# Designs tried in a protein design chat: VH-VL binders against PDZ domain-containing protein 8 (Pdzd8). Part 16

Target 1, 198 residues: PDZ domain-containing protein 8 (Pdzd8), of Drosophila melanogaster (Fruit fly) (q9vyr9r83to280)
Amino acid sequence: HQESLRRASALVSLNFVMQFLFHEFKNSNRVRKWFYRKLSIELDELISKTTTGKLLDKLTIKELELGDQFPDVKSLSVHNVELDKDEQRIENLDLLLDINYVGNFTTSIDADMVLGKKGSITLRVKQLSGMARLQFTRKPYTHWSISFLGDPELILDIESKYQGRQMQSNITNLISNQIRKAVRRKHTLPNYKLRYKP
Short names: E, the ipSAE of ESMFold2; O, the ipSAE of OpenDDE; V2, 0.75 times the mean of E and O plus 0.25 times the DockQ between their complexes.

## First folded at step 4 (VH-VL; framework fv_rosmantuzumab)

Design a3 (from r11 with heavy chain T57D G59N, light chain A54D T98L; at its last look DockQ between E and O 0.12; V2 from the best seeds 0.00; counts 0 for: pae E 12.9 > 2, placed apart)
Fold by ESMFold2, look of step 4:
Structure a3 (fold): chain C 198 residues (1-198), chain A 120 residues (1-120), chain B 111 residues (1-111)
Amino acid sequence: as target 1 above (198 residues)
Amino acid sequence: QVQLVQSGAEVKKPGASVKVSCKASGGTFSDYAIHWVRQAPGQGLEWIGYIIPIFGDANYNQKFKNRVTMTRDTSTSTAYMELSRLRSEDTAVYYCAREGDYYSGYFDYWGQGTTLTVSS
Amino acid sequence: DIQMTQSPSSLSASVGDRVTITCKASQSVDYSGDSYMNWYQQKPGKAPKLLIYDASSLQSGVPSRFSGSGSGTDFTLTISPVQAEDFATYYCQQSYSLPYTFGAGTKLELK
């Protein structure tokens, strides 16, 4: 019990520090460019690797807002750590995180579609919650990955337009389902994806 | 072109252990889960578990009651399945298989199979 | 565990016939509009070969005479027209939840 209370205090402190850093740096030009680049890579992969991506010529990010809060880490534990004694460093590090995000990340994306058609989508993440595994390793090269241990709770606000007209709610629900499929295929175990080095 | 090559046939007595290997070539070993599936003589297919090679994490069918262990050696691109406390009903062909893209759970490449016979 | 009921257990056909094999899951294998049902062909002494994934998607290199359909709990594999090389055993497999499970198989034999 005493150790649980001490760990809970440390976790509250970590979340406070992360929220402070988030608010100090969220509008930094370098931080925003970094997130823009990361999202752009994911959109390029969507075009290249999905059947629906074949209907799209180009996706352009028009707006990117990081939101009002950093994700809350409700629990954090070390699942695995491996040390390389010859090199005096961590070789593998696996973390389990219980995440609750309600920060309203928002992006607007314009789509140039086949046959000269135009579309747009504005997406706001109202909630993303679940248990995740964050893994860092140096073999075969230094990289990291994050995956959910099951389907996360994901609540989205979506507005979409086609040829300048607001799409109906049943169409935006179809887009929401496509986004949920992409999250499951890409970010839910046993599949994991190599990320840029931490 | 991905290829999975398994170790040769094994004959074991009840109570022993067996370790089957599955060597991958022609693709990225660490990016895809390796599953193990068995087929008893004249019967259908049964899923045993998987391992994720980059981190070594494994998940097992609970019906094997903690008798199975899956490991890998990334330097040789080889996955292993060890089954302990063998019973005569463990007699089967054991396959390794690679899972396709994005946690779809289908198996697009299969090893040739390893025959295990458990008898006195 | 999701139980998979495959029927028929065997059937006989001639080259040129249309064959339909069914698979019923004990609960839905759908998530967000995808069906996590896969089909394999197995010939004696050989490993299974993937034919259809995600209920209806044809694996690369598999002839278009194979097709899959269905959603929820009820799925079918259709072979039309049957060719001489299609006489084999066919398995359905759900990949919705662990443990992954297979149907008992359907043996397609030459009349």
Scores: ipSAE 0.005, ipTM 0.530, lowest interface PAE 12.9, mean pLDDT 81
Fold by OpenDDE, look of step 4:
Structure a3 (fold): chain C 198 residues (1-198), chain A 120 residues (1-120), chain B 111 residues (1-111)
Amino acid sequence: as target 1 above (198 residues)
Amino acid sequence: QVQLVQSGAEVKKPGASVKVSCKASGGTFSDYAIHWVRQAPGQGLEWIGYIIPIFGDANYNQKFKNRVTMTRDTSTSTAYMELSRLRSEDTAVYYCAREGDYYSGYFDYWGQGTTLTVSS
Amino acid sequence: DIQMTQSPSSLSASVGDRVTITCKASQSVDYSGDSYMNWYQQKPGKAPKLLIYDASSLQSGVPSRFSGSGSGTDFTLTISPVQAEDFATYYCQQSYSLPYTFGAGTKLELK
């Protein structure tokens, strides 16, 4: 077994490193705040701009668990690399990844609904998988991004309660649909566009 | 200006395959998804699928699943749609169209169309 | 799939008239403040031409006599005043979810 590990491919090695780092940093203040901000922005958009949002007065994130697994990288390749004018550094790097996430990202949200009613939503990502582009670029400013090449496989577990009772399937479906649309529109090429500075 | 030019009319027998080309010019080919839409005689428009030229990744209408294949050649800025196991119901004008950017969801440039006739 | 119900299927008008075409989606096509509804014009033997995108945005080069409105499930294309070159078939299209779907079309004919 140990010998087999010594012969592990670079890809396997990468996965081990990423898993290690994920477990070390997933609960760090910086990482959690990053996710918190991303989710908060999305929730704000939901309330202010969508039809579903008209039913909501306020959404509050109560729980945020990043899960117990980092996405598995099943394949990794260089799609494109561009150097600056002097060829001294990378201007743009595009990597293609085949990823599979089953880490059970979970968030619990309290919902202040119209007419003073209360609700709660628990969202769990059971699976997220597909081909993705990981980009490192200096334009328009130095940043990285990851976007799916096509519609990824997405399995969600959504629980919702309204005044202690299970919400109508309509609401759950709407939430699920909005999440899928967000992935499709915001995180899938060619629709992906940087909207917020990291 | 952006222009999409498609291949000529096709006449095929049932069970055969057809491959239609769509050559783009006047813009960046790789940055925009190319969609395919067909229109049966005297009928409306039906979305078939799209391809992302930069990566070659495609997404198809389930109605055409296992019969349609979309490809591209970035060196010639040409997209291709192949439809197999042709049926008489596949008789239609096939259009390629370019999708707009972020949150656009519209097709701003269209090819001139390719007429496919499937008959015994 | 989202079904698009377009009405009327046909209508007659005179040059100078105001015409309205309606499109109803089987579910809301709104997301993040945008309505994913588009309108196209098609003349015989020609490819569709984009008129309106995002429910109300006029495509560049399209005359201002074309306008779109609506949100959620109900959308409208208005042509006013109708010109001689406007007699054609018009289609609505949702781009909210895959597969993208079109209305059955509305044929605008000269009275």
Scores: ipSAE 0.000, ipTM 0.551, lowest interface PAE 11.1, mean pLDDT 88
ESMFold2 (binder alone), look of step 4: mean pLDDT 93; pTM 0.952

Design b1 (from r05 with heavy chain S55E D57K, light chain Y31S Y96S; at its last look DockQ between E and O 0.03; V2 from the best seeds 0.00; counts 0 for: pae E 15.9 > 2, placed apart)
Fold by OpenDDE, look of step 4:
Structure b1 (fold): chain C 198 residues (1-198), chain A 123 residues (1-123), chain B 111 residues (1-111)
Amino acid sequence: as target 1 above (198 residues)
Amino acid sequence: QVQLVQSGAEVKKPGASVKVSCKASGYTFTDYYIHWVRQAPGQGLEWIGYINPYEGKTGYNQKFKNRVTMTRDTSTSTAYMELSRLRSEDTAVYYCARSTYYDLWSGYSFDYWGQGTTLTVSS
Amino acid sequence: DIQMTQSPSSLSASVGDRVTITCKASQSVSSSGDSYMNWYQQKPGKAPKLLIYAASSLQSGVPSRFSGSGSGTDFTLTISPVQAEDFATYYCQQSSEDPYTFGAGTKLELK
């Protein structure tokens, strides 16, 4: 076993490191707060831009579980690298990653609906897979981003309740559709937002 | 204006298959579920199933689960219902219908219907 | 499956009359004040037309002479006053759980 590990590729090594770090930090206040804020923003946008959102006044995250695993990187390659002419620093770095996530990210959401009605949604990401571009750039400012090259495979487990009753399957499916649309709209090239400071 | 236009009447033999089409217009096809309901001559209405046009996910009445297949073509905004192993009891008018977005608190109701497709199954 | 018992199967009325059609579900189709019941009108050779949704909500474009009431297992459609164009078959439908079953229908005929 140890001998086989010694021959592990750089990619395998990277995955191990990321898995280790993920488990160490996923429950930290810093990481959880970050996810909470980002998810909250996404939910707000979902309300404003989707058909289903027209029936919603507010979505509130009640529970957040970042799951059991970090996304697996099945492949990693350099797509583009640009250097600064003067300092020979990296101006732009584009990496292509084949990502497979099966970590069971789960969130519970309270839904304030129109007419004072209330519902709840439990969302679990069973699988998220696809080719993605990870970009580190200094243009227009220093930031990084990750976006899928095409529509990723997305498998969701959604439970929804309204006034204590489980929502019909068609409603759950509509919610799933909206989430998928959001991923396409915001996280699939060419559609993406300038993300975060490194 | 919202409109659902179905394919023409069909005459089939027992054991055969039929595929009925339902073309939607006047709204975003992928935003609403399409349901199928049939009505035997002089009888009431029977729900067959639904399709989510966006993802193509379906839900069937268990009575038809092994014989019915619902599909859609988003490029033409057309939903399809295929019923196989036809029986004389399948003789009916088949309707496609759009569900409402009030589903969140009232369950779905069918606000727009196709004109119906008559299927006759006879030996 | 939820069974829907609609009554009467047929009735005769005159223009101007008040007509009541009832639908009884084999189990409750209501939850926390919401009732998952719809009513449809169907004329010969035509597709059904939505009249009432959520037991008592009037569908857009439907005359106010149509009204729905009820909760739990017992629901009622009322037409008052009946107009000449109202002679048709009416169906109740539950949307509480699949399969989404219909009543057998009530034929409203001119007396």
Scores: ipSAE 0.024, ipTM 0.581, lowest interface PAE 6.9, mean pLDDT 87
Fold by ESMFold2, look of step 4:
Structure b1 (fold): chain C 198 residues (1-198), chain A 123 residues (1-123), chain B 111 residues (1-111)
Amino acid sequence: as target 1 above (198 residues)
Amino acid sequence: QVQLVQSGAEVKKPGASVKVSCKASGYTFTDYYIHWVRQAPGQGLEWIGYINPYEGKTGYNQKFKNRVTMTRDTSTSTAYMELSRLRSEDTAVYYCARSTYYDLWSGYSFDYWGQGTTLTVSS
Amino acid sequence: DIQMTQSPSSLSASVGDRVTITCKASQSVSSSGDSYMNWYQQKPGKAPKLLIYAASSLQSGVPSRFSGSGSGTDFTLTISPVQAEDFATYYCQQSSEDPYTFGAGTKLELK
């Protein structure tokens, strides 16, 4: 009860601070270039690795919008703290976060297709929710990581438009299905990426 | 001290069903997927599917269309795999395995395995 | 389905030898600079044991004489020097795309 009220007010404060920081940084050149680079790598893999990629000449990112919300943290707890008495510092720190994202991250991709035809694909993240582990550790070296515990709920809205095309729509549908398969693969298994702390 | 302990050997007739259990200990059960893999006598390993113990969502190898069901009981830290309409070619050792994750996109490996459950399907 | 072709199917070696086992995927199992290839050891009557994950990362508690390499479609497990306890069957496995398929195995036998 009293502890529950204190926890709720602390979480509201955390969410407000993170929303503010998101607003300040979402349009920064560094943040936008990072997302652009990551998406470009995935598009290049699509062209080189899939049978559907044989139908594509080039994929170009036309729009990349980071959305209007930072993920909402529904709960936050310290799961584990491990101290190194000899070095008098933290060896491991695990945080568990229950997050809910509905910020509508959106990207639009133009496709140059075989026979000189063109299309476009719009991908929107409607929801990303789940329990995540944020880990800070000094073993084997100082770094941090984030991953979902289990398969997060990920809802994607994928639209394919072929304006003025003279071919049947089945090629656009194939592109849409490959994007959905690639996104599903990225979130079907527990995933995290190790990052070196600057 | 991660451990997965499976239920004992089963002998079944063709057309019957079997339910194998996998009890986890030494870690937080809902933090990791449980996969099921089988191995026919003298053969290699074949992936059957997974369950996410956190929310109970599953993914199955299409080869087992509508014949496999995976469930879990979080209060006992136990995963279950049920295989129905058994055939003689379902004779195999069935393993449960915990996956560990290392990549936000699609990185996992099976770091701990159960001891295996032998299923014999014979008339 | 990604087919995993593992070679050789059987290999004889002496203690102290250097052995290599190869695994070829029918399509790339690498994405964003990461490779989704794992290696397992299995002894008769026992469950498989993870040796290598992410193509080249050594699982905790696995001796450093085991190493993995490769990317894209071509991967290699190397054991050097072979020890008496290493005679077993070795499997590669991709985790890039379901169904998550295994190679047929390579049996390493004492010469």
Scores: ipSAE 0.000, ipTM 0.472, lowest interface PAE 15.9, mean pLDDT 78
ESMFold2 (binder alone), look of step 4: mean pLDDT 91; pTM 0.940

Design b2 (from r05 with heavy chain S55D D57R, light chain Y31S; at its last look DockQ between E and O 0.02; V2 from the best seeds 0.00; counts 0 for: DG spot H55, pae E 13.6 > 2, placed apart)
Fold by ESMFold2, look of step 4:
Structure b2 (fold): chain C 198 residues (1-198), chain A 123 residues (1-123), chain B 111 residues (1-111)
Amino acid sequence: as target 1 above (198 residues)
Amino acid sequence: QVQLVQSGAEVKKPGASVKVSCKASGYTFTDYYIHWVRQAPGQGLEWIGYINPYDGRTGYNQKFKNRVTMTRDTSTSTAYMELSRLRSEDTAVYYCARSTYYDLWSGYSFDYWGQGTTLTVSS
Amino acid sequence: DIQMTQSPSSLSASVGDRVTITCKASQSVSSSGDSYMNWYQQKPGKAPKLLIYAASSLQSGVPSRFSGSGSGTDFTLTISPVQAEDFATYYCQQSYEDPYTFGAGTKLELK
């Protein structure tokens, strides 16, 4: 009875710690600037590098909210461990994380388009789920990285407007698909992984 | 030492199927995608598709529109490509190639290639 | 699909020359400071060999006389100085979006 209630999994405990830390730091000036900068880079690339971007004069981030929850880690395991010849230290450590995010990350972006046309988009991430690899390695140099294995499940809630008029669902589906492609290129193997030096 | 060793040459009639194998060695098979690329006589290179050997996920060039199936056997470190409903224009050398997996700069390139498997489709 | 236009289709050079080969993509193949462009060398009867990845990074074991440059839609492979063993066909390839398409090739012939 009482014993089963006391045997909370270590993984549940880890998730509570991560949620606490997330709520303590999500509104910090440094964390918000980091996310703002990353989103701004993606918007600049859209304007400069895509055919659709040729129709855009300016994109303005009106809202950026990190949401209510840190991703939930449903499982954590060692995928690979490599030691050097003398076994003095780990050369490569791969961890697999099964994650589920339902934290409602939200951003709103206004578009000033060519010929004085105006548009807006509000995007909310309702779910991001998948298997991710967290790697610590000394090859080619000491760093760590995180990427999804295969395409993650990404469920988006999108509202978009053109000249004040709400866009049709087939157009919002096209926007969703472009966002999924961007996630694949930035955060999904084998196309790329995001690296962080220690 | 990374090696990809493919199965031998095949001669087929139109309408038949072919299954080409690609045995990997010298690295962890499940950490790198395997891609298939073909080259018709006197022509350039054409990408067919990939398989993620970790989970078996595939992506195919739409040109091969339901004629191609890629599989793998992790216990033998072997990838397979099956092409069905063969036509004379499928006559080509078929290559398997490893793409870098888990490295952004290398993961976007085909760093090791098999020796190629010649397929001849003739009536 | 992203179309890759290589030029020239063939090129004659002497040993010691500087050679450039261009590749133009029908849309940008660069994102976040990364360029998803690779270059391969293929000699008759052999599989392709990776020379350059990420537009400008030299693959291990490839001589430093090979170099790559470019971003967005326009990319260049440079061989300087050309050696006798560099006679081959060269292919560019984008890895930005499937299908991962190749250029038609550039045949480098010694004069």
Scores: ipSAE 0.000, ipTM 0.493, lowest interface PAE 13.6, mean pLDDT 79
Fold by OpenDDE, look of step 4:
Structure b2 (fold): chain C 198 residues (1-198), chain A 123 residues (1-123), chain B 111 residues (1-111)
Amino acid sequence: as target 1 above (198 residues)
Amino acid sequence: QVQLVQSGAEVKKPGASVKVSCKASGYTFTDYYIHWVRQAPGQGLEWIGYINPYDGRTGYNQKFKNRVTMTRDTSTSTAYMELSRLRSEDTAVYYCARSTYYDLWSGYSFDYWGQGTTLTVSS
Amino acid sequence: DIQMTQSPSSLSASVGDRVTITCKASQSVSSSGDSYMNWYQQKPGKAPKLLIYAASSLQSGVPSRFSGSGSGTDFTLTISPVQAEDFATYYCQQSYEDPYTFGAGTKLELK
């Protein structure tokens, strides 16, 4: 292509690779099932742990669209590297990433409400951005994780319908709040959980 | 007028069980959740759990999860709370309270309360 | 669990005074403009009575001298002017997340 592309930085190259891979795998059964399970867990927690959630009997994911873009890595740096005792391999690697997601992740949810009422919720992630730590470690076992250093910027577009009308604001607020809480609880330091095997 | 009338005082031994009743009147019983809250002598308030009288679904404070059972009889508009394996620390006034399934903005609020049932657990 | 911290634990006031009770939650109990905070009044030997819901909404039948404010983690109950019948214990309660927790209470006594 262009000579300018030939001179692209390593960071730009990385982003291109990730975008390519994302498009290749986003529709795979493995990836979709993974997201489905993760979302299902969050929806269950929404129902079981929140006040407004008591209005809901069941939330069912009807559609899942992972969007058209992988998170953009705006910067990448090494924060920490630890070698094992024999200095033969990396024991721990912490990378800091400034990421910006605008891929429009979208999910449609059927809401079974109390008293047999039914509604629908459409949720779109318009933006998710912040500084994150990508960690590769052998402690306590070999795994990797990614977590935000602080509360990321999160912009959501939530639509809810019941009998052709918008649901009460607290329902959409509940969804929004639950997602934000989930990000803080599960994907923001120091509250993150060990989860992923290499 | 909305009223919640609870059963009388109970005296139990440690390890025993107690079942407190809460009879509702003045409104449609199945339209409102019934919550249970207790208050130890001279202490604050502690939420125990709730029951949805409509379908009998319950939610418990994890602190009581394995010891508390909430039920209801829609024919008599009565909610019940049973607490098992009683301990001295369970000595308290137990209240039932009404709340809506939901409100538009505020979540649960307990707008009507029973008069309370005193439970004394002692050897 | 969300911890609720009330302050002060007790205070003395005279009829006609303005009193303020604060409640702090260990985490935000607000979402998109909605605050899940309630205030109750309890007199000796009686069940609690709902005063304020949704942080600032006055329960039906409650005198307008009671008011609530706040969002996020910090909330306030104000009584002005204090009346003779207002001397009691006041509790805040969050309804944001199970389990629904109460503050330790604030006892308002006659000076």
Scores: ipSAE 0.005, ipTM 0.567, lowest interface PAE 10.6, mean pLDDT 86
ESMFold2 (binder alone), look of step 4: mean pLDDT 92; pTM 0.944

Design k1 (from r13 with heavy chain A33Y T57I G59N, light chain T98D; at its last look DockQ between E and O 0.06; V2 from the best seeds 0.00; counts 0 for: pae E 10.6 > 2, placed apart)
Fold by ESMFold2, look of step 4:
Structure k1 (fold): chain C 198 residues (1-198), chain A 122 residues (1-122), chain B 111 residues (1-111)
Amino acid sequence: as target 1 above (198 residues)
Amino acid sequence: QVQLVQSGAEVKKPGASVKVSCKASGGTFSDYYIHWVRQAPGQGLEWIGYIIPIFGIANYNQKFKNRVTMTRDTSTSTAYMELSRLRSEDTAVYYCARESYDSSGYEYFDYWGQGTTLTVSS
Amino acid sequence: DIQMTQSPSSLSASVGDRVTITCKASQSVDYSGDSYMNWYQQKPGKAPKLLIYAASSLQSGVPSRFSGSGSGTDFTLTISPVQAEDFATYYCQQSYSDPYTFGAGTKLELK
């Protein structure tokens, strides 16, 4: 009984601290610029490196709102830890998290397409929940990565338009599938450093 | 060398259940997803689902109407697929396959079991 | 579900020929510059064997006479030159969206 209450209390405390830090910093210019930069990198990759991007001249982020809550961590465990005893520090750390996000992250993106055509998308993340793997690795250089395991619960509000008209549900379903793939795929952070290193 | 060794052939009647095993060797079992794919006689390949061995969490093709259950035993490095309420159209060779782990997140099946033949007949 | 249309369903070739097999997905299978399209070879009575992943990446141990190309919805497997051991059935497979789906197969037969 006492041990289970202590573990529950620790997770509650962790979540309160993370929520406090989120609200303390979510409106800071540094944090907002970081998220803007992250999204811009993903949009630049879409334009430059995909067949879909060949139809796009320019993507513009018109709205980026971080939402009202930090993800809630329902469980946390250490899957693997490796120490480098020569330097007496963690070489690899692999964590498993059960998270629940209901913070309503929102972004709006306008697309200028070939032949003068216009499109837009507004995306709101109402829920993202599931098991995630968070890895910290020092070799070959310090980075961290995250991915959802399996098929996370994902509830999205999506509005998309082409030439000012709301697009068909097939198109919004396609966009939703792209987002589902993105959240499942392993994301290595900071991502730009991995792309530019030989 | 990574190897996936499956249980032997099964003959079942309609309405029964079958449980196929897939034992992995030559690698770390819990680091890789295990998929199940079947092939009816003279036909192509059909994906059934996968299991994440670390958690025992599975994701299934909806076609199977909750008739499939995937489990694992990490102590024996073995994945299991159970198919219930068998029908004659479930007659097929059932393969397990390992999803390659790659930091870029590509999803492909680099090692396959030898297959388990299931015959469902009256 | 993403449907995979593979053509031709069969073809005949001689050793030394160049053959091309195509696969068309009903929806794009691309994300972030990557194509989630794989190619497998299957000989009678044996499990499939991976040849190509990510549309064009050659699996380790696969001869360089196999190559893959394409993006979006249209993909191609090329075998040049065809060898005696290449007579088999070939499957494309998308790993972009659940359920993962395979083409119906292309049987390569000796002429």
Scores: ipSAE 0.006, ipTM 0.569, lowest interface PAE 10.6, mean pLDDT 80
Fold by OpenDDE, look of step 4:
Structure k1 (fold): chain C 198 residues (1-198), chain A 122 residues (1-122), chain B 111 residues (1-111)
Amino acid sequence: as target 1 above (198 residues)
Amino acid sequence: QVQLVQSGAEVKKPGASVKVSCKASGGTFSDYYIHWVRQAPGQGLEWIGYIIPIFGIANYNQKFKNRVTMTRDTSTSTAYMELSRLRSEDTAVYYCARESYDSSGYEYFDYWGQGTTLTVSS
Amino acid sequence: DIQMTQSPSSLSASVGDRVTITCKASQSVDYSGDSYMNWYQQKPGKAPKLLIYAASSLQSGVPSRFSGSGSGTDFTLTISPVQAEDFATYYCQQSYSDPYTFGAGTKLELK
């Protein structure tokens, strides 16, 4: 068994490292705060942009569980590298990743709706997989991003309530569709755009 | 193919109420918002509001907020718009329209009813 | 409320011509790089028909002679070449925010 592990590919090694780090840091305040902030931004945009969002006054994250696993990297390749000739550093790095996430990311959200109505949603990501571009760049400022090359496979487990009543499966489907739509609009190429400064 | 079929023409007196129906077929009624738009004779289009069939939640143009009520019957895939305290200015063709979206998230009215003519006169 | 100013109110053209209709919004209808602007065609006695959505996306089944462009507050609908069946009234519509608003319309007439 040990010998077989020693023969593991670099990719397998990378995955082990990432899994280790994920479990080490996922419960840290810094990481949780980062996710919370990112999700909050997404929710704010949802309220501002989507038809459904027009019926929402406020969305509040009540629970956030980052899940059990880091995304698995099934393949990794360099797509593009741009160097700064003067400073001899990487200006842009594009990596192509085939990723598969089954870590059960879960969030619970309370919704203040128009006319004083209230709703809640619990969202679990059962699966998120597809080819993605991981970009490290210094333009217009130093940041990284990840976006899918096409529509990723996205499987969600959603529970929703309106005025304390459990919503039917068709409502869940509608919500799922809205989320998928958002992913396609914001996080898939060529639709991905830098929208805010991290 | 998706179709929206509206109820017939209405003639009402000022102060009365009217309820127009819009029956959807050829699709999943509950998955799409239904909008109502009216058009006075020789004029442009005016948005009245929309209803989310699954929730039964409606949002109205403030111009009509106190006079319009939108409802739906999911069992019959029918949306309703009721306008009360009718005035002569309410004379118009009233349309229901389905709001749809593409994979990129853009929203638009892709299917329309044939329109319902409302005449309000003394 | 977002006001939509459409111009011209009417225009005459011949079959084969190129025509352009403009629509100006009182404020930007863009969000996150997307323009929430649609164009509709309406013939007498008929309901409006969707032509263009998201400023420049052609609705399925609509001839390629129809095209839309623009962003922010300024948008255009172009018909080229105009066909006999294109004589109708055209409306722009923003779906950026409630209340949804339409332009006053442009009537395309046969010269």
Scores: ipSAE 0.052, ipTM 0.669, lowest interface PAE 5.0, mean pLDDT 88
ESMFold2 (binder alone), look of step 4: mean pLDDT 90; pTM 0.920

